# VH-VL binders against Uncharacterized protein YLR179C, part 4

Target 1, 201 residues: Uncharacterized protein YLR179C, of Saccharomyces cerevisiae (q06252)
Amino acid sequence: MSSAIVAKLNKEDIIKDTVKDLAFEILGELSVSYVDSDDIKLGNPMPMEATQAAPTIKFTPFDKSQLSAEDKLALLMTDPDAPSRTEHKWSEVCHYIITDIPVEYGPGGDIAISGKGVVRNNYIGPGPPKNSGYHRYVFFLCKQPKGADSSTFTKVENIISWGYGTPGAGAYDYIKENNLQLVGANYYMVENTTVDFNYDM

## First folded at step 17 (VH-VL)

Design n1 (from k3 with heavy chain D104E)
Fold by ESMFold2, look of step 18:
Structure n1 (fold): chain C 201 residues (1-201), chain A 120 residues (1-120), chain B 106 residues (1-106)
Amino acid sequence: as target 1 above (201 residues)
Amino acid sequence: QVQLVQSGAEVKKPGSSVKVSCKASGYTFTSYYMHWVRQAPGQGLEWIGAINPDSGNTAYNQKFQGRATITADKSTSTAYMELSSLRSEDTAVYYCAKDFYGLERGFDYWGQGTLVTVSS
Amino acid sequence: QIQLTQSPSSLSASVGDRVTITCSASSSVRYMYWYQQKPGKAPKAWIYYAYNRASGVPSRFSGSGSGTDYTLTISSLQPEDFATYYCQQYHRYPLTFGGGTKVEIK
């Protein structure tokens, strides 16, 4: 099941553009859903208006034995396409960071990701510039190192280039610097087609 | 590098009109709203209105509805704000400001300001 | 129209002091924005999305808050920080600013 997810991410350049040469193994299905909209289907387009409030995020491991009760998870959300797919001056843009998510299973075998853990960077909804085409909005779920002190994780104090000061820096640098292990991914695409001056939150 | 360069200071009589320009460079002009904000001497900031340079659609603060006209010229990457029926209380520095990134994102760049003085 | 009430309107403080400026919105907003303005100059972007410092803003500045109540804090005031600070909402049109807080060094 992991092979199909990895193949899709590779075909759409998600790995090439955001995680680069990190070794990883997808251990489950990362579900992202918004109120009154279809579930994210690995790369589907989404209306910008539907993505402004934080989504419900769940993780369903293929095999529960891959995660222990002592593990902690981190969620990352990034836009590698800022200001566009062909211009990366602001890439990557950090949209969400949650750490210390406990491995706690609900009735369906899902782990609740949203609403758990410690929010390090508040959700910022997609806001691609008009006439910049579709941007990819990528979610990565990571396993934290066993016993890690998350208070020492990198503080992302500027969303542009995740505060690293180098265009193109983002999720790769954060994952590598904090010794995170990538275990889940999903993404969708947003283009700015909002009605002028009539946009409400 | 993003730059917003405004036209020079104006001295006007009551009842006349003024048109301030804002030339944008260093980014895709049509991808971001352009806003106009004014500041009377020693006072705070007041939003006048905005334009989508691609569509030409505008929004105005109700206070200025009917007196302010905001336009944009895509071919020169220039926005304009015209204020008619000037009064002495319209004496202010007028700024253009660019949206950051997209909607509800704040202003990242401001023009240098244009002083408009209205005196009889 | 969402009204922003900024407090105090002015303050005097010594170098090294912790300074807190508040901004209260008449209804809930998703984000708050802050600008610094020095005399004779255009405003500069300072804090985005309630919490995020604009590029080049010193780490002694921080933003916080949610809903209707937001703050800008300077943890250790420096001489170059004297300026007027404005909050802004971009939740609903018309866009509105707080009345400003003028920070003076004693």
Scores: ipSAE 0.517, ipTM 0.798, lowest interface PAE 1.6, mean pLDDT 89
Fold by ESMFold2, look of step 22:
Structure n1 (fold): chain C 201 residues (1-201), chain A 120 residues (1-120), chain B 106 residues (1-106)
Amino acid sequence: as target 1 above (201 residues)
Amino acid sequence: QVQLVQSGAEVKKPGSSVKVSCKASGYTFTSYYMHWVRQAPGQGLEWIGAINPDSGNTAYNQKFQGRATITADKSTSTAYMELSSLRSEDTAVYYCAKDFYGLERGFDYWGQGTLVTVSS
Amino acid sequence: QIQLTQSPSSLSASVGDRVTITCSASSSVRYMYWYQQKPGKAPKAWIYYAYNRASGVPSRFSGSGSGTDYTLTISSLQPEDFATYYCQQYHRYPLTFGGGTKVEIK
């Protein structure tokens, strides 16, 4: 099952652009859903307005034995396409960081990701510039190092380039610097088609 | 390198009009709204209105509706704000400002400001 | 229209002081924005999305809050921090600013 997810991520250059040379193994299905929309389907377009409140995020492992009760999970959300797919001077943009998510299973065999753990960076909904085309909004679920003190994890103090000060820096650098293990991914696409000056937003 | 460069200071008589320019560089002009904000001497900031430079659509603070006209020229990456029927209370520094990444956006860059003095 | 009430309107403080500036919205907003303005200069972007520092903003500045109540805190005031600070909402048109908080040297 993991090979199909990896193949689709490769098709859209998610691996090339954001994961690069990190070793990883997809251990389950990362589901993302918004109130007025169905769950995102790996790479589908989403209306910008529907993505502005924080989504419900769940993880369903293919095999529960790959996660222990001692594990803690981290969720990352990034846009590698800022200001556009062809220009990266603001990339990557950090949209969400949650750490210390406990491995606790609900009735469906899924782990609640959103609403758990410690929010390090508040959710910022997709906001691609007008006329910049589709941006990929990528979610990564990671396993934290066993026994790690998450208070020592990198502080992301500026969403542009995740505060690293180098265009293109982002989730890869955060994962590598904090010794996180990538275990789940999903993404959707948003372009800005909003009506100008919508007074009812 | 984003820059917003505004036209120079102006002295105007009551009842006349003023048109302030704001030339943008270092980003895709048509991808962000351009806002106009003013600040009377010793006072706070007051939003005048905004334009989508791509569509030409505008929004105005009701206080300025009918007196302010905001336009943009895509070919020169320049926004304009014209204020008509000037009064002494329109004496202020007028700023252009570019909005930031996101749907609900702050302003990431401001022009240097243009002082407009309305004096009889 | 969303009205923003900043408190205090001005304050006098010494280098090294902790300073807290409050911005209250008349109705809930998703994010709050902060600008620093020095006399005779344009405002500068300071805090985005309630808590994100703009590039070059020192770590002694922090933003917090949600809904209707937001704060800007300077943990240890420095000489270059004496300025006027404005909050701003971009939740609904017309866009509005707080009245400003002038931070002065004692």
Scores: ipSAE 0.543, ipTM 0.816, lowest interface PAE 1.5, mean pLDDT 90
Fold by OpenDDE, look of step 24:
Structure n1 (fold): chain C 201 residues (1-201), chain A 120 residues (1-120), chain B 106 residues (1-106)
Amino acid sequence: as target 1 above (201 residues)
Amino acid sequence: QVQLVQSGAEVKKPGSSVKVSCKASGYTFTSYYMHWVRQAPGQGLEWIGAINPDSGNTAYNQKFQGRATITADKSTSTAYMELSSLRSEDTAVYYCAKDFYGLERGFDYWGQGTLVTVSS
Amino acid sequence: QIQLTQSPSSLSASVGDRVTITCSASSSVRYMYWYQQKPGKAPKAWIYYAYNRASGVPSRFSGSGSGTDYTLTISSLQPEDFATYYCQQYHRYPLTFGGGTKVEIK
């Protein structure tokens, strides 16, 4: 499963466009689900309308011994395709950051991600430009350094290029600067096909 | 280098119509809504309406009671706002504003504004 | 329509002061946007999605809030910050703006 996930990410150029050469060891399955929708499965298309509310996210480790109760997790969501796959002047766009997620197992053996920890950047639903094709919306789950003080983590206060001011910057820089360890990933795709001028956002 | 360049100031009589243009450049014109906002002298901002330049579909503030007509020319990347049955209260600076990042989310760029003066 | 009420309508402050501007919505909005406008100029995008600074916006500016209540804060007012600030909702049509808050030099 680990190898399969990485292979898929590579095939879709997600690693190339986001985390690049950072160490990436998948330790489990990152489940992402939206209300009234099936779970996200590595690259399935989603209606934009269905992704505007924060999703339910959970992580199921392949081996619980790889995470300790003292570990904290961070969840990142990014769009490398801004404004499109062929033009990345806004890439990456930061859509979600949660840190200090405790490793607490539920009855099913999964770790709740959403609803836990500290939301550093509130959820922003996908909003690709019209006629810009599919955008990849990527979730990265990271393990925080032991004993890390999350208050010292990089503050992303501009979602465009995660505030780094360089097109293409985002998850890679954030992960590296804060010494996070990639342990999970998922993604889906959205194309802007919404009806014009929805009076109820 | 997104730019929104609007047409020049207008002086109009009550009852007449005015059409303001907004030429867009530096981005894909058809990928973002174009909005029109006005500001009376010394007053706040008021949303007039918007257009999807690709489809031509529009949305309007009902306050204008159909007096406002927003159009777009894809071939020239130009949006237009026409306001009819002008009244003195329509005296304002009119702005075009580009929607940000696809799905109806704020305005990232504004035109320089067009002063429309309605006086007898 | 969603009404946005800004408070205060105007304020006088000195360089270095902490300034807080509030925007209250008549109903809950998903996102709030802020714009800065100087006399004779068009508004400029300032804060996106309630708390994200637009490009070029100094770090002394911050946005916060959720639901019906949002805040724009200037931690240490600088000379170039004297302007009028507007909040705006993009939750429901018609789009609406707050009445504006003029930040004047004391």
Scores: ipSAE 0.691, ipTM 0.892, lowest interface PAE 1.1, mean pLDDT 94
Fold by ESMFold2, look of step 21:
Structure n1 (fold): chain C 201 residues (1-201), chain A 120 residues (1-120), chain B 106 residues (1-106)
Amino acid sequence: as target 1 above (201 residues)
Amino acid sequence: QVQLVQSGAEVKKPGSSVKVSCKASGYTFTSYYMHWVRQAPGQGLEWIGAINPDSGNTAYNQKFQGRATITADKSTSTAYMELSSLRSEDTAVYYCAKDFYGLERGFDYWGQGTLVTVSS
Amino acid sequence: QIQLTQSPSSLSASVGDRVTITCSASSSVRYMYWYQQKPGKAPKAWIYYAYNRASGVPSRFSGSGSGTDYTLTISSLQPEDFATYYCQQYHRYPLTFGGGTKVEIK
């Protein structure tokens, strides 16, 4: 199951562009759902309008023994394609950071990610510029280091390049700097097709 | 580097019209709305309207509908705002402002402003 | 139309003081934007998406809030911070601004 997820991420250059040389092992399925939409399926297009409120995010481990009750999880959301797939002066754009998510299973065997933990950076919905084509919106779930003091994690105070000041910096740098372990991923694509000056957004 | 360069100051008589230009550089002009905002001397900011430079579609603050006309020329990356039937109350600095990245976009760059003085 | 009420309209404070400016929307907005304007100059983007500092904005500035109530805070006021600060909503057209808060250094 891990192999299929990694293969899909690789075909769309997610590994090359955002994971780079991180050591990782996908330990489960990261599901992302929006109101009035079906679950995100690795790389599907999504209408921009459907992605503006924060999604429901859940994680289903392939094997529960791979996470302990003492583990804490972090969720990251990033756009490596800002302002477009071919121009990267704003990349990566930080869209969401949640830390200190407890490993707690619901009735369906899922760990609730959204609505748990500490929101470090509030959700900012996809909003690619008009005529910039599709942007990839990538979610990463990570294990935090055992006993880590999350108050020492990097503060992301500018969404552009995650505040690192270097075009292309983002989730990879955050994961490395804070010793996070990547364990789940998902993504979708959005382009801006909104009606001009829509007052019902 | 993004730049918005506006046309020079104007002195107008009541009842006439003015057309202010805003030339954009350093970004893809057609990918972002362009807005017009004015500020009377010593006063706050007031949104006039906006244009999608790609489509030519516009939106206006109802206060200015019928008097303001916002246009864009894709070939020169230039937006224009024309205000007709000028009154002394229209004396203000007029700014163009570029949308920022994202939906519900905010303005990331402003032109230097164009003073329009309406005086009898 | 969404009305923004900004408070206070002006304030004076000493270098080093913590300054808080509030912006209240007549209905819920998804984000709030802040601009700094110095006399004789165009406004500058200052805070976007409620909390993000624009390029070159010092870390002593922070934005917070959600829904109808938003705040701009200067943790330790500096002489170069005298300016007028405006909040703006971009949730619904027509776009609207708060009335401004003029910050003066004693």
Scores: ipSAE 0.566, ipTM 0.821, lowest interface PAE 1.4, mean pLDDT 90

Design n1 (from k3 with heavy chain D104E)
Fold by OpenDDE, last read:
Structure n1 (fold): chain C 201 residues (1-201), chain A 120 residues (1-120), chain B 106 residues (1-106)
Amino acid sequence: as target 1 above (201 residues)
Amino acid sequence: QVQLVQSGAEVKKPGSSVKVSCKASGYTFTSYYMHWVRQAPGQGLEWIGAINPDSGNTAYNQKFQGRATITADKSTSTAYMELSSLRSEDTAVYYCAKDFYGLERGFDYWGQGTLVTVSS
Amino acid sequence: QIQLTQSPSSLSASVGDRVTITCSASSSVRYMYWYQQKPGKAPKAWIYYAYNRASGVPSRFSGSGSGTDYTLTISSLQPEDFATYYCQQYHRYPLTFGGGTKVEIK
């Protein structure tokens, strides 16, 4: 299952365009769901209007022994396709950051992500440019260093290139400089098909 | 780099019309709305309307009572704003402004502005 | 239309001062945007999505807020910060701006 997830990420060039040569091991399934829509399943297309509210996210480890109650998790959401798959002058765009998520197993064996931890960057729904094709919206779940104070993590106060000032910068730098360990991932696809001049979603 | 270059200053008589141009470069012209905003001397900013350069669809501030017409030429990446039945109150600097990120999420670039003076 | 009320309309401050500008909306908006304008110049994008600095905006600027209430803060005013700041909503048409806040040197 882990290899299958990694294979899918590689096939979609997500690793190449985001976390690059970062060493990581997928430890479980990162479930992402939006209200009144299908669950996210590694690259399925989603209507833009269905993704404007923060999703429900949970993580189910393949082996519970890999995450202890003392561990804390961080969730990242990024768009490497800004403004498009072929033009990355704004890549990556930061869409969501939650840190200090506790490892608490529910009755179903999953860890609740949504509604937990400290929101560092509020959720921003997908908003790709019109006629720019599909964008990949990627979720990364990371394990924080033991005993780490998440308040000292890098503050992303410019969503363009996550504030690093270099096109293509984002999740890789954030993960590296905060000593995070990537342990989960999921993603979906969105293109802008909105009717002109509707109310802001 | 993104650039919005507007036409030069205009002096008009009341009752006449003015057409201001905004030439865009450095991005895909048809992927973002183009807006028009004006600013009377010493006053704040007022939204006039916008256009989807790809479809040609437009939205207007009803305050202008149909006096404003916004158009776009995809072949030249140029947006236009025409204001008819000019009044002294229409004296202002007119700006074009580009949408950011393609989903009605603020303006990231502005033209340099075009002063339109309406005087008898 | 959604009315945006900025406070104050103008203020005088000294270099190094902390400056706070508020923008209140007549109804809830998903995001607020801020622009900086200097005399004789076009507005410049300053804050996106309520709290994100535009490229080139110094770290002394910060944005916060949600719903109907938003704030722009300058932690330590610098000489180049003297300008007029506008908030803007992109929640509903017609798009609207606040009345502006002129930050003047004391």
Scores: ipSAE 0.530, ipTM 0.834, lowest interface PAE 1.0, mean pLDDT 94
Fold by ESMFold2, look of step 23:
Structure n1 (fold): chain C 201 residues (1-201), chain A 120 residues (1-120), chain B 106 residues (1-106)
Amino acid sequence: as target 1 above (201 residues)
Amino acid sequence: QVQLVQSGAEVKKPGSSVKVSCKASGYTFTSYYMHWVRQAPGQGLEWIGAINPDSGNTAYNQKFQGRATITADKSTSTAYMELSSLRSEDTAVYYCAKDFYGLERGFDYWGQGTLVTVSS
Amino acid sequence: QIQLTQSPSSLSASVGDRVTITCSASSSVRYMYWYQQKPGKAPKAWIYYAYNRASGVPSRFSGSGSGTDYTLTISSLQPEDFATYYCQQYHRYPLTFGGGTKVEIK
């Protein structure tokens, strides 16, 4: 079902804006879910309040032979729309990085992503500026190079432009610099709907 | 680049009012809250309140409720804080500060501060 | 309201020392923010989202913690680091700051 996922990502310019010229093949379904909300289904709007705690993330490969027990996976979350879809001076914003996720199948044939591996950058929930419209919050799952020492992966020390210092830099640059292989993607959209100065979120 | 430029120092008598301005530039004024914080000489930081410049909605620290009035003029990208019924303990540097990107935001930019001295 | 207790209130340290400043919240907060202030100057954003260094902040500064307990660490103190550091929560209104930690030359 690789072509359907790629077609949907193209419809919302995810490939153009975040994947760019990386070679990739989607090898499975990346599932993202939040408490008290519908599962993420490629680009649905989500209430901002529902996305503030880290989500449950799982990966179901189309064909298990494409991943081996020696493989390690990395999860990336990025917002290419900072401060808005039409202004990119802070893009991309890094929201989550997990590395060294083992390929271990549960009884349903899925791989647990959240709660596994090493958290490099703690989850930061969506928080788009008011009047900035919907932001895309994009998850990428990658295969790490065989035998890679993840301590040598780029340290992301500033969420703005992933610390690369160039507007528009982000997940693409991280994937390329660390020789990661993109194998899964999902996304949702959030706009700021909070009541001003509301302390109950 | 983001700048917050505040009005100049003020010397006031007890019982009077002061109004401090904060002119913002380098970003979309209506997309972020503007906060006011004060610091008495040799003391820590105290949050006064905030405004959403787009809606005009405000929030205040209860300590200042009824004495502080925060407003914004989106046509000039300027926020204001007025403090009435001044007392000598209101002598402080008053800062405006802009939110950072995202929910539960920190302040990414501060004005240069405005010294308000209340003395007889 | 969420009270922040910052420790120590002051410390005296030498260039090259490792410095640790703590901030304890009276109830759980999602993130913590830190500001540096030098005498006569406005505060500067220093750490946001508990761990993220603001632009231009040297890598010797790090933030950590979650829930009620947060830490700012300077791995090797430099002359330009002598300042007062404040923690701040933005989880609940009214917004509150810690009492500050003044880092002085020994």
Scores: ipSAE 0.498, ipTM 0.790, lowest interface PAE 1.7, mean pLDDT 89
Fold by OpenDDE, look of step 21:
Structure n1 (fold): chain C 201 residues (1-201), chain A 120 residues (1-120), chain B 106 residues (1-106)
Amino acid sequence: as target 1 above (201 residues)
Amino acid sequence: QVQLVQSGAEVKKPGSSVKVSCKASGYTFTSYYMHWVRQAPGQGLEWIGAINPDSGNTAYNQKFQGRATITADKSTSTAYMELSSLRSEDTAVYYCAKDFYGLERGFDYWGQGTLVTVSS
Amino acid sequence: QIQLTQSPSSLSASVGDRVTITCSASSSVRYMYWYQQKPGKAPKAWIYYAYNRASGVPSRFSGSGSGTDYTLTISSLQPEDFATYYCQQYHRYPLTFGGGTKVEIK
């Protein structure tokens, strides 16, 4: 399962365009679902209108022994395709950051991500430019360093290039600077297909 | 870099029409809505309407419905706002403004403004 | 239409002061945007999506809020910050602005 996820991420150039050469191991399945929509499944297209409210997210480890109750998790959401797949002057765009998510297993063996932890960057729904094609909206789940104080993590106060000021900057820099360990990922694709001036915001 | 350059100041008589232009550069003109906003002297900002330069579709503030006409020329990356049946109350600085990010989100760039004075 | 009420309409402050401007919407909006305008100049994008600083905006500026209530804060007012600030909603047409808050030097 881990291999399959990584293979898909590589095939879609997500690794290349975001976390690059960071060492990571996928430790489980990161489930993302929006209200009145099917669960996200590694690259399926989603209607833009269906993704404007924060999703429900959970994580199911392949092996529970890999995450202890003492661990804390961080969730990142990024768009590397800003303003498009071929023009990256705004890439990456930060769409969501949650830190200090506790590892608490539910009855089903999953860890609730949404609704937990500290929201560092509020959810911003996908908003690709018109006629810019599909954008990849990528979720990364990371394990925080033991004993880490997330209040000292990099503050992203500009969503464009995550505030780093360099096109293409984002998840890689954030993960590296804060010594996070990537353990889960998911993504979907959205293109701007809204009817003019009739978007339900 | 993104630039929005508007036409020069206008002086008009009541009952006449004015057409202000906004030439855009530094980005894909057809990928973002172009808005028009005005500001009367010493007053706040008022949204007039917007256009999708790609489709030509428009939206208007009902206050200006029937008097304001917003158009766009893709070949020159220029948006226009025409206001007819001018009144003294239409005296204002008129701004064009570009959508941010591309999904009907705030304005990241503004034109320098065009003063339209309506006086008898 | 969604009415935006800014408070205060104007304020006088000194360099170094903490300044807080509020924007209240008549109904819930997903995002709020802020602009800075100086006399004789066009408005400038200042805060995106309620809390994100536009490029070039100093760190002393911050935005917060959700639903109907949003806030722009200047932690330590500087000389170049004296201006009028406007909130704007892009939740529903017609788009609307707050009445503005003029920050003046005391």
Scores: ipSAE 0.557, ipTM 0.854, lowest interface PAE 1.2, mean pLDDT 94
Fold by ESMFold2, last read:
Structure n1 (fold): chain C 201 residues (1-201), chain A 120 residues (1-120), chain B 106 residues (1-106)
Amino acid sequence: as target 1 above (201 residues)
Amino acid sequence: QVQLVQSGAEVKKPGSSVKVSCKASGYTFTSYYMHWVRQAPGQGLEWIGAINPDSGNTAYNQKFQGRATITADKSTSTAYMELSSLRSEDTAVYYCAKDFYGLERGFDYWGQGTLVTVSS
Amino acid sequence: QIQLTQSPSSLSASVGDRVTITCSASSSVRYMYWYQQKPGKAPKAWIYYAYNRASGVPSRFSGSGSGTDYTLTISSLQPEDFATYYCQQYHRYPLTFGGGTKVEIK
């Protein structure tokens, strides 16, 4: 199942644009779901309104032996398409960072990702500019280095370019700088078709 | 570099109207709401309303409904706020402000402000 | 309309002091926004999405809170922090601001 995930990520340029030259192996399925919507199915369109509260995120390893009880996981969410797919002035936008997620299996053989660990950057729902087309909203699950002190991980203090100050900087730089190992990915697409001033959010 | 440049100060008599302009540059004007906020001397900030420059749709604080008119000109990247039937209590600095990224969006850039003085 | 109540309305503190400004919303909001305003100047974006500093904002500033209760903290007050700070909600129209907190250095 890892081959199908990697193939889809390649076809939609997720690897080229956000993973770049990082070595990785997808170790399971990263499931993302929102209230009143279908689960995320690798690149499906999502209504902007449905993505504003933090999602439920779970990970189901293909092989449980590749994660130990002492491992800790990190979840990253990024938008590489800011302000649009063709303009990268504000890319990447950081939408979520959770670290220190324990490897603890539920009855269904999945690991709860959301609601666990330490939230480093609070969830910010997709908000692409009007008339900017679809943006990709990419989730990466990573294994943390064994014994790492996550309080020393990079602090992302500006969501634009993840605070690195260079257009295009983001998840790649965070993963590399903190020695994280990419083990799961998913994404969906949002464009802004909301009705003006009719929001009660 | 995002910049919002407003028209100059105005001195008006009660009962008249004022129209303040806000010229935007450094971003795609039609992709973000433009807001108008006022601040009476020594007082806090009060939201007047907003416009989607692409659609022309507006929203107003009910306090100003019927007196404030917010418009935008896409060809010049300029927003306007007109306030009619001016009263002395309308003496304030009027600001335009650009939406930030997101659905529940704060303002990332403000114009320099336009002082409107209503004096008889 | 969501009422925002800032506290205190004003304060005077010494350089190096920790300063805490609170903003209480009359109903839950998803995020809080903060602006700094110097006398005679337009407000400046300061904190977005409750926690995120705007460009150029010193690291001594931080935002916290959720739901109805939000806080802006200055960990070690500096002379250039003299200003009025406003909170704002964008959860529900009409958009509203707190009454402001004027910070002065003793």
Scores: ipSAE 0.490, ipTM 0.800, lowest interface PAE 1.6, mean pLDDT 89

